# Ledger of designs, part 1: VH-VL binders against UPF0292 protein AF_0905

No score or structure here was measured in a lab: all are predicted.

Target 1, 124 residues: UPF0292 protein AF_0905, of Archaeoglobus fulgidus (o29357)
Amino acid sequence: MEDYKPFFEAIDELKEKSENGWVVVVEGKKDVRSLRAIGVSGEIVVFTGYASTADTLKDRKVIILTDSDAKGMEIEKGLVEALKTYGKIPDVEIKRKIFSNVRKEISKVEEISAFYEKISGIEL
Unless a header shows other numbers, all headers, positions and changes below count from the first letter of the chain; antibody chains aren't numbered by Kabat.
F, E and O stand for the ipSAE by ESMFold2-Fast, ESMFold2 and OpenDDE, each averaged over both directions (binder to target, target to binder). V2 = 0.75 x the mean of E and O + 0.25 x the DockQ between their complexes.
[cut] stands for letters that were removed.
The coordinates of atoms that the task and the answers printed are left out; those that the model quotes come from them. Centres of patches stay.

## First folded at step 5 (VH-VL)

Design s41 (from d5 with heavy chain R103D S105R; framework fv_cosibelimab)
Fold by ESMFold2-Fast, scan of step 5:
Structure s41 (fold): chain C 124 residues (1-124), chain A 122 residues (1-122), chain B 112 residues (1-112)
Amino acid sequence: as target 1 above (124 residues)
Amino acid sequence: EVQLVQSGAEVKKPGSSVKVSCKASGGTFSDYAISWVRQAPGQGLEWMGRIIPIFGDANYAQKFQGRVTITADESTSTAYMELSSLRSEDTAVYYCARESYYDSRGYYFDYWGQGTLVTVSS
Amino acid sequence: NFMLTQPHSVSESPGKTVTISCTRSSGSIADNYVKWYQQRPGSAPTTVIYEDNQRPSGVPDRFSGSIDSSSNSASLTISGLKTEDEADYYCQSYDSSTYHWVFGGGTKLTVL
């Protein structure tokens, strides 16, 4: 059996930070629904472009949670650079922790809720 | 509305270089990537490279590596494509295209410039 | 790296349905989203399909896209064919291993 404890711990950290005022940035509405389904309760913002998203988030603590694929990594890098112009350093570590131990099973944020349901044995 | 407007047609000699501009309006320039695509007369679309202005980095198709340079000036919302060591085979219409982010639906080339004809002749 | 292969030309009568294929040479067609562009004579290309099967605003529902993993191909289907649909059609996908956009060779659609 795979050890999924790191995955669950990363999801718990995401939920805790989200509840405590961190804004989660995702690529789209399916990602929002996936995160809501697993109990992410705080503010979630859909990426609308590098500068416009950074401007929206310039006064906030930010978690970047884009897909673990080429496009998602490109969006992450660009958003990090854009936020840096406001003196902000977003959290990119939660995404790494979520996907690092399940990279052969899922790579998209929209897949998290179904995967979570599958490996936890509970229905969402 | 959002538009990409390119510089006018060019006639160049073999061995020279050409620099084509693409000015974006109606959107936030730094939010998007700009690709360059060419089309020789009667031929298909050929991707040359792209730039994400916020990175300052460009990447290029292997065929054009070493001859093409793509740059962006965020202050003027303008992307540039410079192609050096021109040959007659470089005669083509050159297009810029914007890579959009469209909510949960992903990126695609949502707006194209009108094209710039570059003719390489002696 | 991979190539996208399209038929060079397709022809069909007005009012009928035509399908243009786009076959990926290596890796799965489903590994990356497929886009379709229409280029009428003398014009820049315009997007008719993105994310495999989505239409941009203003593109009529006669245009649809699909993926067939068994043939490793994407397809553009145009129903109710009109003379103004005469154009070259290009598929496109992203090679995430090289960070390169890849275009198919293009298909000339003739409405006879």
Scores: ipSAE 0.050, ipTM 0.696, lowest interface PAE 5.8, mean pLDDT 87

Design s42 (from d5 with heavy chain R103D S104K; framework fv_cosibelimab)
Fold by ESMFold2-Fast, scan of step 5:
Structure s42 (fold): chain C 124 residues (1-124), chain A 122 residues (1-122), chain B 112 residues (1-112)
Amino acid sequence: as target 1 above (124 residues)
Amino acid sequence: EVQLVQSGAEVKKPGSSVKVSCKASGGTFSDYAISWVRQAPGQGLEWMGRIIPIFGDANYAQKFQGRVTITADESTSTAYMELSSLRSEDTAVYYCARESYYDKSGYYFDYWGQGTLVTVSS
Amino acid sequence: NFMLTQPHSVSESPGKTVTISCTRSSGSIADNYVKWYQQRPGSAPTTVIYEDNQRPSGVPDRFSGSIDSSSNSASLTISGLKTEDEADYYCQSYDSSTYHWVFGGGTKLTVL
């Protein structure tokens, strides 16, 4: 009944891009731990402010992976605007793909690893 | 050092408008949000609204919706709060405060302006 | 939005410990971090506690914060009271659903 294939495909895309030089931006340290637990191996940056974070990322390919709540969307919107000042457009689609198929289950990045463990049957 | 410096005291007539400024120095103006808080004589702190300068969106407390406008000018690192249709009950010290450090559960006010006394009298 | 309720005043002798409560009217007190501000007459507020129980640099360890989910309240505790601690104290939390900050009504601390 539950089709989790899109969720797993989105996680695989995240892992592949992360391994190939994309920087993942998250809200906090719990998010870093969650993503590491599911095998995200590349650089992860914790958001510290719109302009400061964008300046750190101005020469990088960026995936914004904030929570799918009001605050997470606000941070995403502001970081997109800050990155535009450097002519950069971050990937916000991976987050949409991750959460759009499981929005009744989870809305926070820190919840991804426990949810992944639950539906995959793999202990993390 | 980070500092928020507000404009000077004002005396206004009922029905007029007042615009208070808050200039940030030190730190990066576009990294944080600015809130406005007022305090009537002998009363508590009352939140009015906030702005995120990087994209200009402002949000207001229901009590002030329609009378307050909060704006920011990133080029001068200055936030503004304009309150219209002033009444004697609007006599208060108006503070700006910086919201910094984003986490999963919220922000906090790490620096406050010195306050601007607005007196509304006939 | 929810409301945060504080006692109007509290008094205690120098050297003793005082606790100021901040009770949330709806939703869980643990849903969002609680902050505490100290304000002396004629001065802007200053932060004494953020993220429920963290102290900014320069705030003495006599100040501590805590959350009690059973009473739906946050508390500011000041031990070893000094006369310089006399001030108004305000709790604050964030309503993430509306992007609104909410302040408690404030508590006047008198050290006698």
Scores: ipSAE 0.117, ipTM 0.690, lowest interface PAE 4.6, mean pLDDT 87

Design s44 (from d5 with heavy chain S104P; framework fv_cosibelimab)
Fold by ESMFold2-Fast, scan of step 5:
Structure s44 (fold): chain C 124 residues (1-124), chain A 122 residues (1-122), chain B 112 residues (1-112)
Amino acid sequence: as target 1 above (124 residues)
Amino acid sequence: EVQLVQSGAEVKKPGSSVKVSCKASGGTFSDYAISWVRQAPGQGLEWMGRIIPIFGDANYAQKFQGRVTITADESTSTAYMELSSLRSEDTAVYYCARESYYRPSGYYFDYWGQGTLVTVSS
Amino acid sequence: NFMLTQPHSVSESPGKTVTISCTRSSGSIADNYVKWYQQRPGSAPTTVIYEDNQRPSGVPDRFSGSIDSSSNSASLTISGLKTEDEADYYCQSYDSSTYHWVFGGGTKLTVL
């Protein structure tokens, strides 16, 4: 039996920040659907490029929620650098908390909702 | 309209270097990465490396390590690929390609340059 | 680090359907999106499929892509073959462990 408490706590933190005006940045439309399914209710922005996404978010509090693979980390690092030009520091810790104990099961944001349903026993 | 326009054909001597340019027009240069791909006569596509202009990072295929340098000039929306210590085996068409993450559904090489023929002969 | 293997050539008659495979040597084909490029002689490649099965604007619906995890392969299928489809086709995927793009060896499609 795995301890999934850190995963659920990270999801709860994501939901709370999302409800309180933080914008969640994801890689694609499937990621948006996955997060909506688990109750993320605030603004979600799909990454469209480093500079254009950062310009959209320059006045906002930002959570970067890209996949936990190498490409997702590359996009995260580039977007962090782009936001830095506006003096903004995004939250990248929520993603680490979500994936840190479940990397052998899932690595993609689009997989979160199905995995959440599986381990919680709740039908989504 | 998005276009990638490359510099013209080059004939080089073994041991020299070549620097190929790729000028982007249309779209935001800082929003995407630029990859370089070569194709020897009658052969397949071979990835050489890429650059992300927004933070200046480039990475390279191991085969070209120490010989290839990819740079970008955001002020002119131009990427460059310089290949040194040329050999006859480097004779190929060299392409630049844009790695678009413009789509809500992911990314791919959405635009390609026309190619630059580099001939290495004694 | 992985390789993508394609057949060197494939042939089929006009109006028929052809399928070109792209097999990943290690790790799952589903780990990263697969793209397909068409290259006619003397021309730069153009994208015909991205994200496993999506078509760019202007690519006819005769072109389709699929993934088969059981064979660890992606496939490009072209139905209603036309002589203008004669070209080299390349699959591509991303090696997220090395930050490297990987191309298949290419398949020459002949329409006769």
Scores: ipSAE 0.007, ipTM 0.607, lowest interface PAE 9.8, mean pLDDT 86

Design s45 (from d5 with heavy chain S104D; framework fv_cosibelimab)
Fold by ESMFold2-Fast, scan of step 5:
Formats: C-alpha cells, sequence, structure tokens
Structure s45 (fold): chain C 124 residues (1-124), chain A 122 residues (1-122), chain B 112 residues (1-112)
C-alpha cells in the first residue's frame, strides 16, 4: 500500500500558504483549475517569462509550482534566478514534497486534482 | 516590436573560429531562451543549441558538443554563438530564434533573426 | 532522444489538399507539442502551426495541424492549395528529457 501522507501534508501546506498571502506560480490555466478544485484559494499567476514574472512578484512571497518534468524544472530554475536578483527566495520545496512520492502516478500540476480525488475518495 | 538582428556575413579559413551575434530588441531578452539553428546550402534546419540568458546555462546538440559555445550578455540583450575548428561542411546560414513560453499560447520559435552566412574556404 | 521523419518532397495541383507527415521514432508524438514552419528561398522560417494544431494570426485557415497517436505522427494539411504555398516545411518538437529541440528533415512542397 502506498503511503500518501507526504502528498496530503504538502497539499495542506500549499493551501495554508496560499491563504496566507503566498502567490502560486503555474504554467497554464489547466493548472489553475486543478489547484482551485483541491481548495487552493489564494492568488495564482500563470508564468509569462522569467524576468516579467519575477518583476510582477518581486514584492510577494512566491511558491513555484511547475510540472515535475524537464520543462517544469527549467522554468523553476530560471524563475528562481530571476527572483534572486530582487533578493527573493521562492518556495520550491512544496512542489518537491507533492511529487517526490508519486512520480510513478503523476508529474503534472494539472493532474493533481484527479489524483487527489482518486486517493482520497472525495468527489471534486 | 520584437526583432532579432544578427551580425554580418563572415568568410573564414578552415581550422579557425567564428562568433555570430544576435541582438534582441522590442521585448524582454531575459524572459525567454534563445536557440541557434543552422542551414547548409540546400539542406534542412539543424538545431545547434540554446541558452537561457537569465541563468546562463547552455545546452548543445550532440553533433556540436565540444565545438560550439553559446553565451548571452543581458546588459546588451545579445546572444552569441561561437563555432570552433571550422570545416568546409560548416558553410551555412546561422539563425538565432527566440523560444516563447506561454503555455496557453503554445511553445515555438516566435521570432527569428535574419540569418548570418558563414563561408568556410581556403 | 528521438528523430522526426518527413517525406523529402510532395507535390499537388492548385486547389487540391496536401498532407505532410512527421513521424516520431521513439516515445509518443503526443508527449510534446509539434510546431510547423514554412521557409521560402532566401528567407528565415515562419511559424504556420504551433501547439499541434494552433495557427498564428495572419496564417490562413487553409493550414491545419493534427496528431495521430496510432501512427505516432503529426500532419500538416494545406487545403485549397495555392502557388504561394510552394516552400519547404519543417516539423519540430521538444525533447523535454534532454532540453533538446528536434527538427524534421523537411519537405519540399511543389504546386503543379
Amino acid sequence: as target 1 above (124 residues)
Amino acid sequence: EVQLVQSGAEVKKPGSSVKVSCKASGGTFSDYAISWVRQAPGQGLEWMGRIIPIFGDANYAQKFQGRVTITADESTSTAYMELSSLRSEDTAVYYCARESYYRDSGYYFDYWGQGTLVTVSS
Amino acid sequence: NFMLTQPHSVSESPGKTVTISCTRSSGSIADNYVKWYQQRPGSAPTTVIYEDNQRPSGVPDRFSGSIDSSSNSASLTISGLKTEDEADYYCQSYDSSTYHWVFGGGTKLTVL
């Protein structure tokens, strides 16, 4: 039986930080819908380029929540470097915690809500 | 208006190196990646490598690994491609291209430079 | 790493429909978006299709893209063929596992 406690704890941390003013950065609108479905209620912004996104978020607390694939990691790395120029350190640990134990099941943010529904038994 | 303007044509001897520039204007140079693509006379498009200026990391196609170096200078919004140990087979038009990223608009090379002809002859 | 294979040339009469294929050698064609570029002699390429089937502003409705997972290929279809469509066409996809862009070998379209 798989232990999904780390996944649920990471989702709870994401929700708590989102409600507490952290801005979640995602790759596209399907990601936004997925996060809304699981109860992420705070501000979510779609990535529009490294410097432009960082400039928009330079005064904000940021969670980077891109896909757990090569392109998603590339975007994360570039956005981390861009935010660093403003003295900002985004949260990248929540994404690691979400995907670290479920890599065989999902790798995309847009898949989180369906997977959450499947393993929790809750209809979303 | 976004434009990529490349340096002028070059004639080089075998064994030498060439460095082609690509200056971006009208957009945010640090937002996107820049790829380099070449095309030998009458041949297809061949991807050489890319750089993400914001963190300076470059990736290269296996065929060019060890001979090509791609760099960027954010202060001048300019990307560079340097190819060493030139052979006659390196005679080609070299293009820079901007990789857009906005998932809901797709991923593609949205702007191309005009191309730089590099001729390798003795 | 994968390769994209296109026919070297294709020809068709004005007003007819032509389809150019782009077949992926390894992994699913659906794993990464497919782009199509048109290149006329002496010019840099221009995008005619992105995100498998999307058309940039200014590209005529006659151009369309599709994916067929059963043949592991993408296709560019040009209907109502015009003489100005005569060009080289290249498919392209991204290998996200290697951070590597891959171009097809190109297809020369002749309108006769």
Scores: ipSAE 0.161, ipTM 0.710, lowest interface PAE 4.3, mean pLDDT 88

Design s46 (from d5 with heavy chain S104G S105T; framework fv_cosibelimab)
Fold by ESMFold2-Fast, scan of step 5:
Formats: sequence, structure tokens, C-alpha cells
Structure s46 (fold): chain C 124 residues (1-124), chain A 122 residues (1-122), chain B 112 residues (1-112)
Amino acid sequence: as target 1 above (124 residues)
Amino acid sequence: EVQLVQSGAEVKKPGSSVKVSCKASGGTFSDYAISWVRQAPGQGLEWMGRIIPIFGDANYAQKFQGRVTITADESTSTAYMELSSLRSEDTAVYYCARESYYRGTGYYFDYWGQGTLVTVSS
Amino acid sequence: NFMLTQPHSVSESPGKTVTISCTRSSGSIADNYVKWYQQRPGSAPTTVIYEDNQRPSGVPDRFSGSIDSSSNSASLTISGLKTEDEADYYCQSYDSSTYHWVFGGGTKLTVL
């Protein structure tokens, strides 16, 4: 018996912000599919480079949702810095909340939907 | 058409320094990291360091720490690698390479410069 | 940190299949994607495999990559070997603990 309430709460926060105009930035197409499967309905943008992604998002509210590994953190750091040039501060806390509660089970955004289905007992 | 064009061959004396340039064209320079790799005659590829131009962060391999400086000029889309206190063992072809990002942790060196031969002799 | 170890050389006849291994000394080979580069004499390297097993546009399907976690190694396999495949091959991976790129020592492929 494990308490996954914080994980579900973090996913709900992600969904709510996505529905209210926040753009979610991910590393790849598998991440988009994973987030769509769990009900993330708003705009999702695939990272295409630091400056070009920041330029696309300079007028938007941004959630950075890269993998919870060293490469994902490097992309997050670079994108945070690029967005700073436009006076923009993205949300990086949702990612921390999602993965800190399931560090032993998953580290990749693409894994979220299968894990969510597994622990919720509901088919996607 | 994306190209990385490097400066020409150089002959240097021991104890001097060399600064090699790598000019990017046809792409968005500030979207990517640039790595520097060298290859001594008949030897393998050796990574020296990298820079992310957008915030000027450079990382160096331990072997070159203190002797190498990598910089970038976004206005000219040019990266530079300066190696100081040259020794005969620094004789090598020096390459710049662009680190592209593609889904996941799968980024790779998608474009390479033609290489710059640096010969260190007295 | 870690090293990537490759055989120094491999040789085979045209039309046959060769496999070049790349073994990681510590940590899992699956921790980061593996890339493979081909370097012909006098030329800069070019990518033949990225993301463990993906091919860039223009690379023939005779080239394939794989990962074997049990031996902690990656492999580059070239089938239907051609004389133009003669080159040095390098594996590469990323060390996320040091933020360093790591190259294997290289393998000289001779076709004859």
C-alpha cells in the first residue's frame, strides 16, 4: 500500500494550468502522447532549441516538463536562462512535485501515462 | 544548408597559444551547443569541451581544464577554442561540432566542421 | 566517471556482417543514449547511428545499433559489407554526472 496522493495532486495541478493557458514544454513526441493520455488538454510544445523555443513562448505562461535526469535538467536550465532574456519565469515546480513522489518508479515524462494507468487501476 | 566552417591550419611554437574559430551558417546558432574535439595523428577522438552560446556556459574535460577557453559570439555566429601553453603533444586536427537536440536524451553531433590542423614544433 | 571500450580493429569480406562492440566500464550503458560515428581517412566524422539505434537521413539500413544491458555494451552492426564501409568507427555517450561527452577508443574496420 503506497500513498500516491501527492503524485495525483501534481498531475491535477498540471492539468488545471494547462487548461488555463499555460504552455507545457516537453522533450519529444512520446512525451506529448503520454500527457494527452492522462488528460493534459492545453498547448504542448516540443523543445527545438534554447533560443527558438524561448522566442516562441516569450508572451506565454510556461511549464517546463522535461525528464527528471541530468539531460532533462540541462535542457530545463538552458530554457530558463533563455526565457529570462524576455523577463519570463517558467514553472519548474510541477515537474519536481511529479517526480519527487515517484523517484523510485519513473524518471521520464513518457512513462507518466503508463504509470498513472497502473496505479489508478483505470484503462487510459 | 547548415555548415560549420573553421579557420585555417596553423603552425605554432611550444609555449604559445592558438585560437581556432568555427563559424555556423544556415541554422540558428543560439539554439545549439558547440563542442570541440581533437584528434592527434593516428589517434582517436578526444572531447575537449563545449559551450551553450545563449548563456556563455562552457564545460571542459579535466585534461584541458586551465589551458582551454571556449567562447561564442552570437552576433557573428562564431565559436572559438583557445588552447594555451602549447606542447608538441597538442599537434592535432581540431574539430568543432554542433550538438543537436532530438527527442529524449538522444541528441548527437549532427554537423562537424572540416577540421583545423594545428602543428606545434620548434 | 566511465570509459567506453571498443576493439582496436575488425576485418571481414565484402557481403558479410560485422559487429563492433562498445562496453561501458561503470554505470549502465542504458543510462544515456549511444551514438556511432564513421570517419574515413582525411575526413571529419559523420553520424551513422544516434539514440542507440536510429539512422540519420542518407544512412543505409545495413547499419543498425543495439544495446545489451547484460554485457553493459552497445553494438554497431553492418550487414552486406561494402568496400566504402572501410573506416574508423567511434561510439559516444554522455556522462550526466560530469556533463562530459565520452568517446570510445575507435575501431578500424578493414574490408577485404
Scores: ipSAE 0.013, ipTM 0.630, lowest interface PAE 7.8, mean pLDDT 86

Design s47 (from d5 with heavy chain Y102V S104E; framework fv_cosibelimab)
Fold by ESMFold2-Fast, scan of step 5:
Formats: C-alpha cells, structure tokens, sequence
Structure s47 (fold): chain C 124 residues (1-124), chain A 122 residues (1-122), chain B 112 residues (1-112)
C-alpha cells in the first residue's frame, strides 16, 4: 500500500493558497472540474498560450498545476519563462508534491478527484 | 487571419545547407510552438523537430539530431529550419505547423504552412 | 521510441463506412492523445480529429475517432463516404519519454 499522507498534505496546501489569492493555472476544463470537486475554491485559469496566459497573470500569485507528463512539464517550463519577463516566480512545488508520491497511479490533474475519492472513501 | 507562410522552393547541391523560413501572422507568435515536418516524394509525414519561441530551446527527432537547427525570431514572428550536409534523400516538401493549445483537451497542429519543396541534385 | 502502424491503403464505395487503424508498437495507445490528419494531393495536411475523438470546427460528424486499449490501436471511422474523402490519412501521437511527435505511415483511402 502507498503512504498517501504527502498527497493529502499537498492538496491541503493547494486549497489554502487558492483561498488566499493564488491563481491556479491548469490545462483544461476537466482539470477545473477535478479541482473544484476536491474543494479548490479560488480562481482557476485555463492555459491559452505562454505569453497570453502570463500577461493575464502578471500581477497575480500563480500556482502552475499542469499534468505530470512531458507536455505538462513543457507548458510549465514555458509559463515560468513567460512569467519571468514580468519579474514573477510561480509556485511549481505543489504539483511536484502532489504527483511525486502517486506517480504510479495518476499523472493528470483531471484524475485527482477520482483518485482522492478512491483513497479517502469520501463521495465527491 | 491565422497563416503560416513559408519561403519559396530551393534547389541545392549535395553537401550544402538549406534554411527554410515560416512567417506566422494572426495570433500571438509567442503563445505557440512551431513544428517542422517533411515529406519525401510519395512518402509519409516525418516529424523533424520543434521550437517554443518564448522559451528559446528546440528539440529534434533522433534521425535529424546534429543536422537540423530550428530557430525563431520573435520580433519578425518567423521560425527557421536549417538542414545541413544535404543528400539526395533530403529531397522533400518541408512544412511548418503551429502547435496550439485547445481549452478542451490539449494540443494539435491547427495550422500548416503551404510547404517548401527542397530538391537536392547535382 | 514507438512506431504507429497503419494499413497502406483502404478502399470502399460511396455511402459506405470505412475504418482506418493506427497501432502503437510499445506502451499504451491510451498514454497519449491521438490526432488524425487528411492530406489531399498537392495540399498541406489538415486536422480531422484531435485528442482521440474531437473534431475541429468545419469537420463533418461523419468523421469519428476512437481508442481500443485491448488492440493497442486508435481508429478513424468515416461514414457516408463521399468522393471528396479520397486522401491520405495520417495518425499522430506524442512520445512523452522522448518529447517527440510520431506519425503513422499513412493510409491511402480510395472511394470508388
């Protein structure tokens, strides 16, 4: 059995930062639904391109929460560079904490809510 | 609206290099990745590599590693693909394609350039 | 790292349904989204299916995509075949282990 405490702690950190004005950037609408289902209540923005997304977020505190696969990592890297032009450093550690302990089970943000439901026994 | 316009056809000698351009118009050049794909006469599509202009780094298919260089100039919204040490087997139509993110599910090549015929002959 | 294999050609009469397969040689077909492109002679390719089963605006609903994990294949299905559907069709997926796009070999569709 896997130890899921780090996963739950990372989700709690995500929720707390979201409630305190951090904007969460995701890849798509399924990701938004997944995060809402587990109680992420703050602003969530869907990625629409590197420069345009960074321009929208240039005055905000940002958490990048893309998939833990090659495409998701590429989006993260490009967004970090785009935000850097505005002097901003996004949080990329929450994503690492979420996926590092469950990498054999899930790699996509859209999978988080179903996985959370499965391991917690709580209906979402 | 959105267009990718490539440079014109070229005839090159074996051992030389060719540099094909792809100028993007409509939309924000820095929002997208640009891929390069070639097609030899009567053959299929072969991916060569890509660049994310805002990041400034390119990655290449293993077959072309060491022979291809992909660059981008954000000020002119133009991507370039340079292929060196040309052989007759490099005779092909070369395409640029835009990799856009679609909100629903992810990426695909949504716009393609018209293609550039490169002929390698003596 | 992986190959995508398509039949070299398929043919069918107008009004019928045709299915073109795209089989992944290693790893799961479901690990990465599959796209399908149509290329008519003398033209650049155009997208007919993206992300396994989605259609771009302007692509008729006669075109559909599917994934079958048991055969490790993606399929493009074209119903109500028209002469204008004659083209080469290519599947494409992303190899996340190498950060590379991979194309299938292409299938020539003849409508006679």
Amino acid sequence: as target 1 above (124 residues)
Amino acid sequence: EVQLVQSGAEVKKPGSSVKVSCKASGGTFSDYAISWVRQAPGQGLEWMGRIIPIFGDANYAQKFQGRVTITADESTSTAYMELSSLRSEDTAVYYCARESYVRESGYYFDYWGQGTLVTVSS
Amino acid sequence: NFMLTQPHSVSESPGKTVTISCTRSSGSIADNYVKWYQQRPGSAPTTVIYEDNQRPSGVPDRFSGSIDSSSNSASLTISGLKTEDEADYYCQSYDSSTYHWVFGGGTKLTVL
Scores: ipSAE 0.058, ipTM 0.672, lowest interface PAE 5.7, mean pLDDT 87

Design s48 (from d5 with heavy chain S100G R103H; framework fv_cosibelimab)
Fold by ESMFold2-Fast, scan of step 5:
Structure s48 (fold): chain C 124 residues (1-124), chain A 122 residues (1-122), chain B 112 residues (1-112)
Amino acid sequence: as target 1 above (124 residues)
Amino acid sequence: EVQLVQSGAEVKKPGSSVKVSCKASGGTFSDYAISWVRQAPGQGLEWMGRIIPIFGDANYAQKFQGRVTITADESTSTAYMELSSLRSEDTAVYYCAREGYYHSSGYYFDYWGQGTLVTVSS
Amino acid sequence: NFMLTQPHSVSESPGKTVTISCTRSSGSIADNYVKWYQQRPGSAPTTVIYEDNQRPSGVPDRFSGSIDSSSNSASLTISGLKTEDEADYYCQSYDSSTYHWVFGGGTKLTVL
């Protein structure tokens, strides 16, 4: 019923960038577990505050992967601005691609793995 | 230990301005947003606005836009709230509060200042 | 923009259970986390519930929070009421469309 090809393509892009040195920033430990379960193998950092997280990541390529809800959007905006102080532009498009095609089903990063398993084997 | 300490009580005349300070200690000042909340005698809590010190940008509740200015000085770990064109209705206790982040629980006001009473009278 | 509406006052006897509601005027109550603050006379508020239903360390398990999407409301429930619970209680949520914090009008809890 749903075309999930864009969702799987976004997850594949996330996995590829993670494997090639991009650091993924998430809100919490449940998000880390979810991403590990779907094969995100690179460095994942839990958000601890705007300045402290940005300072940790100032020399890194960054993907911001917060929830697609009000709090997640605020953390994303704040972290983008904090990283700008170091001249860095994080990737926020992967998150948009992941959630834009499945907004009726999930909005939280911690939900990605269960959803991925649920729709696995569906023709793309 | 994280602590927010506010400036002392003030008595102001109608039409004047007041500037309240909120000094943060014990934590990283730039890591967190600082909100300002007021409470008139016997009334509820009213959010006025906030600043994230690392950005320097503030946003304000619509009711206070044009009269309130929130600033931060990272060198002294101090946030300020200035309210202009004071009226008797502005008589209130003014609080600063830190928007903390703990694990994945999100933001909430984890530390509050002690409050500053501002009295507007002739 | 939305408003959060609370009853002005509630009262109950020691040992009983009381529930304070917080109703969102537009948009879903579930769209944003709800926090609850307790304020005793002469004091700054303190958090009793965050993230809809979580308790900070040191808050007794008599305090609980819940969300009811059908009534578009959050609720703070205090069981085993004690005289020390007498205070004003405020709900709070975030308006992601305006980047504003919104407080409920507050509820005065009297324990008699």
Scores: ipSAE 0.007, ipTM 0.581, lowest interface PAE 10.0, mean pLDDT 85

Design t08 (from d1 with heavy chain T57D S104D; framework fv_cosibelimab)
Fold by ESMFold2-Fast, scan of step 5:
Structure t08 (fold): chain C 124 residues (1-124), chain A 122 residues (1-122), chain B 112 residues (1-112)
Amino acid sequence: as target 1 above (124 residues)
Amino acid sequence: EVQLVQSGAEVKKPGSSVKVSCKASGGTFSDYAISWVRQAPGQGLEWMGRIIPIFGDANYAQKFQGRVTITADESTSTAYMELSSLRSEDTAVYYCARESYYRDSGYYFDYWGQGTLVTVSS
Amino acid sequence: NFMLTQPHSVSESPGKTVTISCTRSSGSIASNYVQWYQQRPGSAPTTVIYEDNQRPSGVPDRFSGSIDSSSNSASLTISGLKTEDEADYYCQSYDSSTYHWVFGGGTKLTVL
């Protein structure tokens, strides 16, 4: 079976940073609902484009949490470059930690809550 | 309201280069990617390459690698496609198209330029 | 790398239903979203379907898209055919391994 301890540790790190003022950037509202369901309590912003999103976040600490697919990786790369123009370095490692530990199971942020419920035995 | 307006038709000699422009209005130019697609008379659509203006990265279809250069000027909200070493078979209508993000859906071509006819004749 | 193959032409009478296929040569058709574009003579293409089965605002519900993994194909279905539906139709998908957009060869739809 899969060892899911690293997945839970990555989720806990996400929740702790979110609680401490980091803004989480996602691709859509289903992603927001998924993260809320697992206890991400801080600000979550939906991506609206590279420059407009970066301008909104230029004074904030940022976690990029896009899907683990080609589109999500392109959005991450572009947003990283846009934020660099403001002197900001976003956290992209939490996303890698989450998805690298569940390679066969999920690739989308919107799938995290259902998967978390399934493997934890906790009703969300 | 978004629109892409391309430069006018060109007639070029074999061996020369052509540079087609695509000026975007409406929306934020740096929020999306621009693709270039050509269509020879009576033929299908052929993707040439794309650019994401915010970081200046362009990537190209293998067939055009080394002959095509795609650039963007954020100050004028204009993307450019330059094709060098022109041959008669490069005679085509060249289109720019916007790849936009739309919450949960990702990239798709939501707006197209009107097209620029490039004729290569000896 | 993959190719998308469409029939060169299809014909059908007004009021009937037509289906245009788009077959992926390697890898699963479901691995990447499929878009469909309509191009009338003298005009730039316009989107009729994006992400397999979604319609842009203003596209009538007579246009629908579907994926069939068993035939490794996407399909564009147009019901209640009208003469204004005469156009070339192109499927498109993204090759995430090469970061390349791929177009099908196009299908000429004749309504007669």
Scores: ipSAE 0.072, ipTM 0.702, lowest interface PAE 4.9, mean pLDDT 87

Design v09 (from r16 with heavy chain D100E, light chain S30D; framework fv_rocatinlimab)
Fold by ESMFold2-Fast, scan of step 5:
Structure v09 (fold): chain C 124 residues (1-124), chain A 119 residues (1-119), chain B 107 residues (1-107)
Amino acid sequence: as target 1 above (124 residues)
Amino acid sequence: QITLKESGPTLVKPKQTLTLTCTFSGFSLSTYGVGVGWIRQPPGKALEWLAVIYWDDDKLYSPSLKSRLTITKDTSKNQVVLTMTNMDPVDTATYYCAREYWGYAFDIWGQGTLVTVSS
Amino acid sequence: EIVLTQSPGTLSLSPGERATLSCRASQSVDSYYLAWYQQKPGQAPRLLIYGASSRATGIPDRFSGSGSGTDFTLTISRLEPEDFAVYYCQQYDSYLTFGGGTKVEIK
């Protein structure tokens, strides 16, 4: 069997930071629903463009949680650079921790809740 | 200016372990979004992806070959190493290492190294 | 696993003609994750097109890519002698797979 402890620990870290005022940035509405289903309770913002998203979040602590694929990586990189112009260092490590141990099974944020349900044995 | 070069044995006996090293210059595998992968091509056949390692040490393997493959990096030496166990004559191929273009396409390739598996 | 089927396996044409190469996916692939490579005998592949339609650096205008969903096309508008090669499509939407290749050869 797979060791999913790192995945669960990353999800717990995401929840904790979300509850403590970090804003989670995602690509779309399906991602919002997925994160809510697993208990992410804080503010979640849908990416609307580099400049507009960075301007909205320039005074906030930010977790970038885009898909673990080429498009998601480009959005992450561009948003990191945009936030950097405001002196902000977003958290990109939570995304890495979530996907690095499960990349063969999921790569999209919208898939997290179904996968979490499957491997935890808990119905969401 | 950006180059990758494969090195390792050209002849491997059946059941042995193959170790290949990719040495690169002109970029760093500590650079955000960059990865280095391995692709092989048996003579006269199609390209087959094997594995990739990313700047953050994350790794992805071909599902059909995962049990035989290990990919590692030494960022300070500009090297990526692929190990493949239990070699078989059907594994005879030219092995390429290549740089991933921000996590999607392979934009720069090494010249390839032919590995023949024969008794 | 997404399987990419390229057709035809061999395309025999003369210099100056238009080449149209097909890549069909076993399930939908976002065009953002579709690439094309060219390989000449004895050489490593080189990237031609990424994101289904974006030309890589140094690739001439005669090469163009198009398509979405399950059907993707590489077009070479007017074949030059150096274009006779094998062409591969690749997806990276789910893991990473290559097509079987299309050989473009002189008639």
Scores: ipSAE 0.006, ipTM 0.550, lowest interface PAE 11.8, mean pLDDT 87

